# Ledger of designs, part 35: VH-VL binders against c7peq0

Target 1, 252 residues: c7peq0
Amino acid sequence: MHNKIYNSFIDRKAKGIKSFAVLIDPDKVNPADIADLAAKCTAAKVDYIFLGGSLVITNHLDECVQQFKTLCDIPVVLFPGSPSQVSRYADALLYLSVISGRNPELLIGQHVLSAPAVKKSGLEVISTGYVLIDGGAPTTVSYISNTTPIPSDKDDIAMCTAMAGEMLGMKVVFMDAGSGARKPITESMISRVASQVSAPIIVGGGIRDAEKAYLNCKAGADIIVVGNAIEKETSLIKEMADAVHAAAPVLK
Short names: E, the ipSAE of ESMFold2; O, the ipSAE of OpenDDE; V2, 0.75 times the mean of E and O plus 0.25 times the DockQ between their complexes.

## First folded at step 7 (VH-VL; framework fv_inotuzumab)

Design d4 (at its last look DockQ between E and O 0.18; V2 from the best seeds 0.00; counts 0 for: pae E 15.0 > 2, placed apart)
Fold by OpenDDE, look of step 7:
Structure d4 (fold): chain C 252 residues (1-252), chain A 119 residues (1-119), chain B 112 residues (1-112)
Amino acid sequence: as target 1 above (252 residues)
Amino acid sequence: EVQLVQSGAEVKKPGASVKVSCKASGYTFTSYYIHWVRQAPGQGLEWIGYINPSGGRTTYRRKFQGRVTMTADTSTSTVYMELSSLRSEDTAVYYCARDRYSSGYFDYWGQGTLVTVSS
Amino acid sequence: DVQVTQSPSSLSASVGDRVTITCRSSQSLLHSSGKTYLSWYLHKPGKAPQLLIYEVSNRFSGVPDRFSGSGSGTDFTLTISSLQPEDFATYYCQQYTNFPLTFGQGTKVEIK
């Protein structure tokens, strides 16, 4: 039970299956929105619901998780802006270390403070190397953490960063251009990272259409995460999900 | 003493709506969730959903989505459950219940409200 | 949804009897935290249900010692060591490990 979600990542990757995750900010959705989203995600066969925001303004995390768990069978994975944002009702927590930066607080400091609460929650904890890539716009993470993202054209830096994370024992690599990114992560960078990392690779930020999602999968991404685009247009969920799933058909 | 007091029995026709109230007392109203559970004649207990009186956010069971509305009035410490498009199958005793520490079990219950749907 | 099934649906007993009610879930109720989220309620006609047990074996405040809960995984038991006149009622188990919340169908304890 402690590795159910992670095992799903590994298993799907091993089978060449590409996964689509919808990112939901608990502070930006109301119950009616969640009901609609849950239905659309189910219909589109979304693989994961990622819940998280860079800033927790309100404490609606538990309610949001419970509502999704009530309305659909899609695994709910916490993608918090802070390691302390936890809910025991979720299926797993991505325990993010910002390895692209050099802020000790985001590397281990905040984790030390949140560790007791995270442990107490009983959640599956998935150690995640978070790699922030320059998306052409300041991200909340970069601003709050005062960290400099990896330049979008520095594939080798991203690769070495991801490699280091994996060798340090991080189970998942998350490459993120950030919320509101103007420039999504390039296929070149994804391919470069994928060539040297065996861990599941999650890619998010600035993905606005099905084509980009598809190309990222072909480049080596295992899980595509989309938030802002679907917030603006929920009809994209089906289109993007289909594209991701088509990128690597299930082998019979 | 913690108490949940519900409104009286209702008789409705199919297609109508019913609104049941649950007045809370003896504790900080906004600190606990209020759930609704019903029991049809000869049947077991069925969970409907819950409301957080603090902010009024709601979670409904899939079966009742689109037909149930829960609201909270903090000035009167009262929670309401409205069920629309009533059917004969909605005939049941409806209970409100307090969620202890938002844990998902219920430490105090209302006395129940019988809602009868008949033509 | 997690299905919860009680056994028996009804039983007859006398004052002083030991009564055992079983609850079985369709999947394990063990949470990754190590806790198991199962509760028991007593319900009399025309009255509010009453909480007896939470987290499998913890008695709610004011609940007599004759009530006890046990079990793990998918199998749970409520035991009344010595049935009292006020204990004739319907009992329900309820899981809250997973949403939506679900109840057993109930066990009616009647006077023999």
Scores: ipSAE 0.403, ipTM 0.786, lowest interface PAE 1.6, mean pLDDT 93
Fold by ESMFold2, look of step 7:
Structure d4 (fold): chain C 252 residues (1-252), chain A 119 residues (1-119), chain B 112 residues (1-112)
Amino acid sequence: as target 1 above (252 residues)
Amino acid sequence: EVQLVQSGAEVKKPGASVKVSCKASGYTFTSYYIHWVRQAPGQGLEWIGYINPSGGRTTYRRKFQGRVTMTADTSTSTVYMELSSLRSEDTAVYYCARDRYSSGYFDYWGQGTLVTVSS
Amino acid sequence: DVQVTQSPSSLSASVGDRVTITCRSSQSLLHSSGKTYLSWYLHKPGKAPQLLIYEVSNRFSGVPDRFSGSGSGTDFTLTISSLQPEDFATYYCQQYTNFPLTFGQGTKVEIK
């Protein structure tokens, strides 16, 4: 499988179709509940399942991937806290460089160590410029990354960071306020980045209601990722998916 | 030279537990997963599960979940597999085997440990 | 669980013979990566199994070129082009596309 998931990002962006991704943390999901979660995602027409997070310590990544792959047709995309945390059973890997920071280990250092394993996995590897935005409090991502998030009101810094990432060859831009964020990324910042970046834009962190998800899409986000709010209330899956899909053009 | 050296044969009664060791040498211990595979008399090979010695992450075949525990001691480069609530059908030769980067095939194997569960 | 079945269960052959062992999976072993994950092992009594072939057709380091693997989907073959005295053993295929990892029941290659 070459570029199938990345091509889906590009094709949907070209058509103005917005995508909803559910982020599932293998450390927090009860294996007994995975079947119900997969059914809810299928019924809501969720576009992607992202598996992972900042601190994926669990021994269950491979099993979790395989359970979702068995239980539904939704693509499973790895979002690991470490580049070496891979499962060859997934559909693709977001290979994240924390370009918003100046930590050399997260820019390229860990990638040097993990590249042989990633290559051997045979996974589709999606080069992703990961841009941390201040979510109003320290998050697991901020602490583990040992990097300073871009201030939430510095739209031009976020734009220039994403633009540089794209020019350096990043295929995707992931703007993230962090899983524990108190406030989501502003629509102003999303719009400014979207005006200058052609790569697909993933936005996550602190998105707690369907209206914000919809407005982020209208501002220029291509893929909305929600994890924390869904961990607390899985009934939100359908509301969020409906809102994201409503931001897309109505096709004849 | 890569070597996996296992502990010696064990004889156990039904209901007991057994702990088999696998000492690795000749490579960087934390860079490779260790799997356990068994062969009952007159049977083929049966996969049990694996451990990533870096951090202790494990995955077990469902039939063994709840009865098997794998641990790693990085200071001695040793992996342990403990199987509890033994039954006569657990009589087998138990092998440890090395796997790089979660590839799922095994380039080097231990010599095997016979575990006999009887009477 | 993905079942893997070998054929034949045993065979008798002479040094110099061409030997073919087949392995059939209960479902396709083609992974979403485009790769197929099937390996072959050699096992002699009292010894550890030895890796021969991985990813269907790749010989492991030090394996003689008389060993070759082929196949796709659900059907796979190990071929020994000219059997040598050291090749009398039991051979196992193993799939690793899906958990749990599963092995064939074995094919015993014996001297005529």
Scores: ipSAE 0.000, ipTM 0.486, lowest interface PAE 15.0, mean pLDDT 87
ESMFold2 (binder alone), look of step 7: mean pLDDT 93; pTM 0.941

Design d5 (at its last look DockQ between E and O 0.85; V2 from the best seeds 0.00; counts 0 for: pae E 6.0 > 2)
Fold by OpenDDE, look of step 7:
Structure d5 (fold): chain C 252 residues (1-252), chain A 121 residues (1-121), chain B 112 residues (1-112)
Amino acid sequence: as target 1 above (252 residues)
Amino acid sequence: EVQLVQSGAEVKKPGASVKVSCKASGYTFTSYYIHWVRQAPGQGLEWIGYINPSGGRTTYRRKFQGRVTMTADTSTSTVYMELSSLRSEDTAVYYCARDYGWDSSGYFDYWGQGTLVTVSS
Amino acid sequence: DVQVTQSPSSLSASVGDRVTITCRSSQSLLHSSGKTYLSWYLHKPGKAPQLLIYEVSNRFSGVPDRFSGSGSGTDFTLTISSLQPEDFATYYCQQYTNFPLTFGQGTKVEIK
């Protein structure tokens, strides 16, 4: 039970199955919208609901989690901007270490502070190497943490970073161009990382259409995360989900 | 003393709406969720949903989505549950109940006395 | 949804009797935190339900010692060590490990 979500990542990856995750910001979603979103996600066979935001100001996390758990059977995975954002009703927590940066607070400092609350929550904790890639726009994370993202054209840096994360014991690599990214992560970079990392690779940021989602999967992404595009147009959920589910990885 | 006092019995026709009130007292109104639970004649208890009086955010059971609306009035410390498109199957005693707390959400330490809603042609 | 089934549906007992009510869930109610979220309520006709037990075995404030809860995983028990006149009522178990919240169908304790 403690590794249910992680095991699902591993199992699906091993089978060559690509997964689609919808990112929901608890501060941006209204209760009335959640019902619609849950229905659309269910219909589209969305694999995961990622809940989180860079800044959870209103502390609606618990309510949002409970609503989704009530309305659908899709696993809810917390993707918090801060390690302290937890809800016992979620299925898992991505415990993010920003390994692309050199801010000790984002590497371990904040984790030490949040560790008691996270442990108390009883959530499945998935150690995640968070790799911030330059998406052409400042991210909340980069701004708040004063971290510099990896340049979008530095595939080797991204690769080495991901490799280091994995060798340090991080179970998942999350490559993120950030919320509101102008340019998504390139297939080249994804392929480069995927060639050297066996851990599940999550890719998010700036994905606006089904084609890009598909190409990222083909490049080596195991899980595609989309938030902003869906917020603007919920009809994209089905289209993107179908594309992701139809994708197969390239030979390594 | 914590108290939840509900409005009186209602008789409605099929297709109509009913709005039941639950007045809270004896505690900080905005600090606790209020849940609604109903019991049809001869049946068990059925959870309907809850409202956070602080901000008015709601969570409804799937079965009642689109038909139930919960609201809160902080000035009167009163929560309302409105059920529309009433059916005979909606005949039940409706209870409001206070959630014990945020970290222990999901069980109810205090209940209202119940409101009988009868739906008949 | 997690289904919760009580047994028996009804029983007859006398004052002073030991009464045992069982609740079974369709899946384990053990949360990864180590806590199990099951509650018991007493309900009399025309009255508000009353909380008796939370988290399987914790008595709510003001609840007499004769009430006790036990169990783990999927099987839970409410025990009344010595039934009192005021204890004749319907009892419900309720799980809150998973949403949506669900109740057992109830156990009516009647006078023999």
Scores: ipSAE 0.433, ipTM 0.788, lowest interface PAE 1.6, mean pLDDT 93
Fold by ESMFold2, look of step 7:
Structure d5 (fold): chain C 252 residues (1-252), chain A 121 residues (1-121), chain B 112 residues (1-112)
Amino acid sequence: as target 1 above (252 residues)
Amino acid sequence: EVQLVQSGAEVKKPGASVKVSCKASGYTFTSYYIHWVRQAPGQGLEWIGYINPSGGRTTYRRKFQGRVTMTADTSTSTVYMELSSLRSEDTAVYYCARDYGWDSSGYFDYWGQGTLVTVSS
Amino acid sequence: DVQVTQSPSSLSASVGDRVTITCRSSQSLLHSSGKTYLSWYLHKPGKAPQLLIYEVSNRFSGVPDRFSGSGSGTDFTLTISSLQPEDFATYYCQQYTNFPLTFGQGTKVEIK
């Protein structure tokens, strides 16, 4: 009943089962195309739909949640641009703290203001340590947050950041190169973080092909999130999902 | 007083389409979603979908996806539901219903009088 | 889709009788907010449905006190404490915790 989505992350991680999430931005998706997108995600056996990823506030989030819940059975997890954007029809909320940055508003400040509304929403709240990694280009998050991303070759800084987040109570670590990233997070960095963090690890940003998705899973990512590449070519959904699922262990 | 007044009964042949209107009055039209629910003879109620009159966004039940289109005309405070490729099993009374609204949405406080659509060969 | 099933499908009762109608869902309707989203409607032939109860137990404006709702989880009840002649109708439960929205198959209450 409670913690159903978080428990699915933990149970899958314990079994070595990798998950594929499709990230949909309500501000960018054409509402007329959502039915086709939901059908493709269902056919490909996508494990989660993440809604959000933009810092631009939208009034359409709740309606997008309702459309996906009407059209398919895939869990819908909120990844909003603001902690206060919620929908009671969603399955869970990733409550993001930008722990890689030094902006107090994104670390805890916005959360203090939004917490009453988030509590009233009744959503499953998943405390998420958001670790922004340099993706080779400015990202919306980097610009808006006034946050310097962790350099792509500083594996130990990323590892210590994730470790500290876990020790402070974060239940999930989200390593993200950011929307519009030129390059994805290195397998070396994923492996370094995975060696020291027990929490489920979500990896996103700049993943453009099935091989990279597979390799990130083998490096230790538990959940692969793809948004931009799929926005441009929805046929990739099946290829990406197949690659992620193929990283599952033989014993299960 | 809140009223939802629907268009009159229609008789259609298989393969045709039907467009049912629902005119709202007594409240701010764009502040409330309008749902459509139908009842086939001897059957219970079946939810079809809704329209948000502000901006025209819609959600349709999967079985109706591709056959139903809902629109709203804010200048006349009227919503329309069009159902295409009609079959005999589409024979039903079609109701528009007002969603109560925010946070507690999904229950219907005011309903139209119903529109009988008969599909016969 | 979440299915809701009513029992009985029909019943006969006299004016003044206490009537109970049950609604059972295929999964819990309890939202993590602590709220449960279950409504009841009254429907007479040739008329629009009328809202009686929302959120399990809240009477809609103008609904007589003889109507009450109760229940939790998967099991819900509509009670009419003293049946009146105007209460002849078919009654429907409806869940709105999950999309798509779904209705029970109806319970016909006949006055004998």
Scores: ipSAE 0.235, ipTM 0.727, lowest interface PAE 6.0, mean pLDDT 88
ESMFold2 (binder alone), look of step 7: mean pLDDT 92; pTM 0.936

Design d6 (at its last look DockQ between E and O 0.81; V2 from the best seeds 0.00; counts 0 for: pae E 6.0 > 2)
Fold by ESMFold2, look of step 7:
Structure d6 (fold): chain C 252 residues (1-252), chain A 119 residues (1-119), chain B 112 residues (1-112)
Amino acid sequence: as target 1 above (252 residues)
Amino acid sequence: EVQLVQSGAEVKKPGASVKVSCKASGYTFTSYYIHWVRQAPGQGLEWIGYINPSGGRTTYRRKFQGRVTMTADTSTSTVYMELSSLRSEDTAVYYCARDRYSSGYFDYWGQGTLVTVSS
Amino acid sequence: DVQVTQSPSSLSASVGDRVTITCRSSQSLLHSSGKTYLSWYLHKPGKAPQLLIYEVSNRFSGVPDRFSGSGSGTDFTLTISSLQPEDFATYYCQQYTHFPFTFGQGTKVEIK
């Protein structure tokens, strides 16, 4: 294995370069729109396509991966909810442990079930500490994960959770307010976490405009992921990508 | 016995469309992909794309994106491939072929359908 | 797209001859899983193509053992140990490690 995607996270973080990821939910995307979506992501220089979501209930993840690989050259990174949703054609897998919660199934249980299929897939596996932050109301992620999110004003709890995850071997920290969150993660919390971990930090949930994406990057996020706002208005792809890229210098 | 039976030869003018059928039998139609592959005169095999009959999802080679449409009718176990804006270089024998759960190789093929584009 | 090139483009042979056809890809076909995804097909004019070999070296059901495949990385071969009258055909390799799938240009095996 080459660790190509993980190394890109590390290399870009070391250079201060911020990355924009578009989250596509295979259950929500209209198949007729995928070609246009891929073209818009290419034109905007989106850095990653993340495939997955909190309610991935259809068995066509592999087909979505193949569609994007036919239509563009952007890396495709998975975060599946079940072992049957693995594609050997994807570029990497964010192997998420919900370290913010105390649900043993999401901490390690599902991983035990899926590990043989994940190993056989040949995917680059990126150990990811998933930190769910309260987004202002119960979210789909909060409900289906059966876990209590970290309160939005408890920066120290989020920081200690991320620190512990990194010390336990997580290579990436994913801070997420959840799909459909009413409010995004505060810049204060992002800054507190960023000051204490060296791992790349992905931030998502509730990000609705380019200014927030930019400010999250300035607070210390390395990768901004947006799904919901783009589902509603794909014109935001370029606006948000430009803002994220403007938060970091171009190093050649 | 697994069989893929295709519709008969077609002659078309440039700019027209052609719709080729592939009727499957002898297996669970919705459990396998159907791919289309063509062979122009004197040329090798060229992969076009596939359809998943379970839900009708398609993946097309970039070269054909925008000109090809594949559909499936589960009630008749039949896949259709429509190629529009035909050009003389689209003259070829078109094959349907079965793919076992996205294995990527094609175990059973149709007999082929000659499509000739000329005026 | 991954380019796959066969050699030779054609050859003449007699019944009983040993025939070797090569297939070279522009990129390694070794997948990070440790598997290599390359297949071989036999095609006669007016007939449906037939699968011979998958995953480099596995014979498909019903394929005679005179057909064998080998190779790794970017270089692969199909060998027919003793050519039979029904083996005069065009042979294609296909890679399916990378998407989209691509075929070699073909090797025609003709009667000498």
Scores: ipSAE 0.178, ipTM 0.673, lowest interface PAE 6.0, mean pLDDT 87
Fold by OpenDDE, look of step 7:
Parts: sequence; C-alpha cells; structure tokens
Structure d6 (fold): chain C 252 residues (1-252), chain A 119 residues (1-119), chain B 112 residues (1-112)
Amino acid sequence: as target 1 above (252 residues)
Amino acid sequence: EVQLVQSGAEVKKPGASVKVSCKASGYTFTSYYIHWVRQAPGQGLEWIGYINPSGGRTTYRRKFQGRVTMTADTSTSTVYMELSSLRSEDTAVYYCARDRYSSGYFDYWGQGTLVTVSS
Amino acid sequence: DVQVTQSPSSLSASVGDRVTITCRSSQSLLHSSGKTYLSWYLHKPGKAPQLLIYEVSNRFSGVPDRFSGSGSGTDFTLTISSLQPEDFATYYCQQYTHFPFTFGQGTKVEIK
C-alpha cells in the first residue's frame, strides 16, 4: 500500500484531527531505551514514530525499525538526514527536499544518487518540502549544507516557499526549526503558511512543552514532531500527546 | 566451512534460568546477525529474536521481552541466549541461525539445544 | 503477526515420487518492492535445519535441482521432482516480508 501513511495524513487533516509524532535518533537510543519509548508512546497514543538523524554514524536503522515494529503498532516513518537512509521495514519515507535553501544537492542532487536504493526498498515515498526556519542555533543540516534558514520573522518568505513546494508537487510541507533550536517556529508563521497551502503541515524544532504543541496545532499545524525535549524528559510524551489531541479531539 | 555449534541439553526447574551458547566459525563473526528460534514438542518454529555481534545490539520478540537476554563474545565468536523465569511452556529445542544483515532468511543453523523445564 | 499454514502436515511417499508441499499465508507476502520473501527449510531430527529456497524460487547454494519453489501472493509450493532417500525429513516454510518473521507448522515427509 504505497500511500497508506500519506492517506492517513490527509484523512486526519480533513477531519481536523491533530497528530503527534515522536522523533527518535537511532544513534542515540539503545534497545532498552526503545522498549521504554515504545511503551510510553503506546500508552500516550502517539500517532507516528519518526526515525532519523542528521548524521547517521552507525547503521542501526533496520534494528531500530524492527524493534519498534515488534514492540508496538505505531507507524514508523523515516525522517532521514539524507535520502540514502532507508529501511524496507519502515512504513514510509519522507523524501525531503530542502526548498528553503538554494543548495542543488539538497534539492535534487542527493535524491538522484539515492533513488535506486529508495526504489529498491519498496517504501512508500512521501515527497516533502522541507522548510528550514532559523531557530536561533545552527542546525546540523545548515552547517553541513551551508544553507541559510529562513529568518524566524519572515512569515511571507516561509509562506511563499511552502506554496512553491506544494505547486511543484510536494505532498507534505515540513517546517523545522532544527534540532536544539532555541526559538521554535512562531504561531504567526504557521498560520501564514497554513492559510495558503492545503498539504499536511508538519512542524518541529524547539517545542519544549505541551502548551507550545497545542498552540502550534491551533495555528494550523497538522502534525507536531518532538525529539530533543522528550530525550531529556520522557514524561513529556503523554503531556504533549494529550495536548495535541485536545487541539482537535476525535469524536468518540 | 560455516558452522554454528550449540551447547548441550539442559534440564531446569520452573523459575530457573538457562543459558545456551552458539559458537560460530568459518566466517567473519561480526558481519552477520545471529537469530534464535525455538520449537516446542509438536509445535512449529517460533522466532525469539536476534543479536548483532557487532556492538551487541539486540531485538527481541514482544512475547519474550523482559525474560530473554542475548549477548555476544567477539573474542570467542560465541553468542549466548539466556531465558529466565522458565516455565513448562519453555520446553523446546532452541536453535541459533545466521542472517546476512537483515536479509530475513537463515542460511546456516546450529544443531539445536533441548531445554526441558520440569518440576 | 502473519500466520503461515502448511499442507499437508504429513505425507508418505516412495523414492522417485513427485512431492508437493503447500504454504499459505494469512496476508500477501508480496512486498512493495516487487519481491516476495518466502523461504523453505529441510530439517532432520538431531540435525541443523538447512536452507533450500529463498525468495520463493531461488535455490540456495548446493541445493539439488530436484527442489523447486513457486507461488505468489498468499499461496506457495515446494516441489521435489524425484524424491531421494536423503529427502525424508520435515519441511518448513518461512515468511520474512512482514516483521516479525513466522514459520509454517511443518510437513513431515515419511517413507511409504
């Protein structure tokens, strides 16, 4: 089913349902961590597990995916730092183009090189417009690619970028302040983007509490992604999940 | 020649632990996963989990989480599977099997180790 | 988990006979990549299981030509064109399209 995950995105969006995704770096977790995280995510009714890191130093992706698959029923979506980071055991791959920058390698160059492997994996591929927003700290992506993020106060630039991505055929817009962001994406920027695009909007970076997650949803985000805050405090998983789900409760 | 040689039969009481070994030879030990599969009397084969000898990372079936521990000794090219809190239902022949890094099928197997749990 | 069921559970045959064993899965084993991940093993008592076939129809190294695999979707078959004395054993199918991996209950091929 090559569109199962994407269809879940659009279906939930259409119904006004907000989703919570936990971001996990395969290089930062061990099997015991994964077991604990899987249990907590299940208990909190987390909607997606996003697996990926900016730098995959070790090849633990398959192991991580498989371990989650045996421990819980939450869809596993690859959120790779590079298009070559794939596992056939995952449910989908966000195929990221950094459309906020002007580096041809991040727009299409790396995709050309990884395309055969991605195709061979058989994964559902979700074309994603990745929009990097200045979070007040250099991101691994910005550093490695020498890409300048969109300034945090330039809502119109973000909006136009997202619009362009959608019009080019990208199915999902991912707005990211990056790992370790000091400044999360503003609600005004999210609202501005949401007003002009119909594609699912994923928002991540610098989200540290349930309130911010909730407000981002109210501003127009469809999926909230949190990694670093949860790594520091796993108890936040439930709090944030509840907040996101409360932003647009599912009819019982 | 690729070989997986397992330790001998074990008899345990309920509540005890058992540790089965699997010694690998004839190939680069850290280049392949080692899986464990068991077969209870009159039953089919049941997958337990696997270990990556390179780094020692493990993946267990949900059913065995909390009771099974797999380890690898690179100096002796040996993988171990320990199962704790043994029950009568754990009576089975346990096999180790080689997997070429997440291929999903097992090209070489150990001869099996009978573990009997009885009061 | 994906269930795999073999048929028959046991059969009697003579040397030289054509033997067919069936494996049925509860879900399609066709992966989105276009590949189907189904393997067959031969197992004799007191011995290590041996890989015969992988990816439905590929013979493992050293496996005689009399062994062949076929099938698609949810239905698969192992065929022994001419049974030899060393072929009396229990055969297992295994799916590895879906995680966790699962096995059939086995088919015992006995001498008539």
Scores: ipSAE 0.350, ipTM 0.773, lowest interface PAE 2.2, mean pLDDT 93
ESMFold2 (binder alone), look of step 7: mean pLDDT 93; pTM 0.935

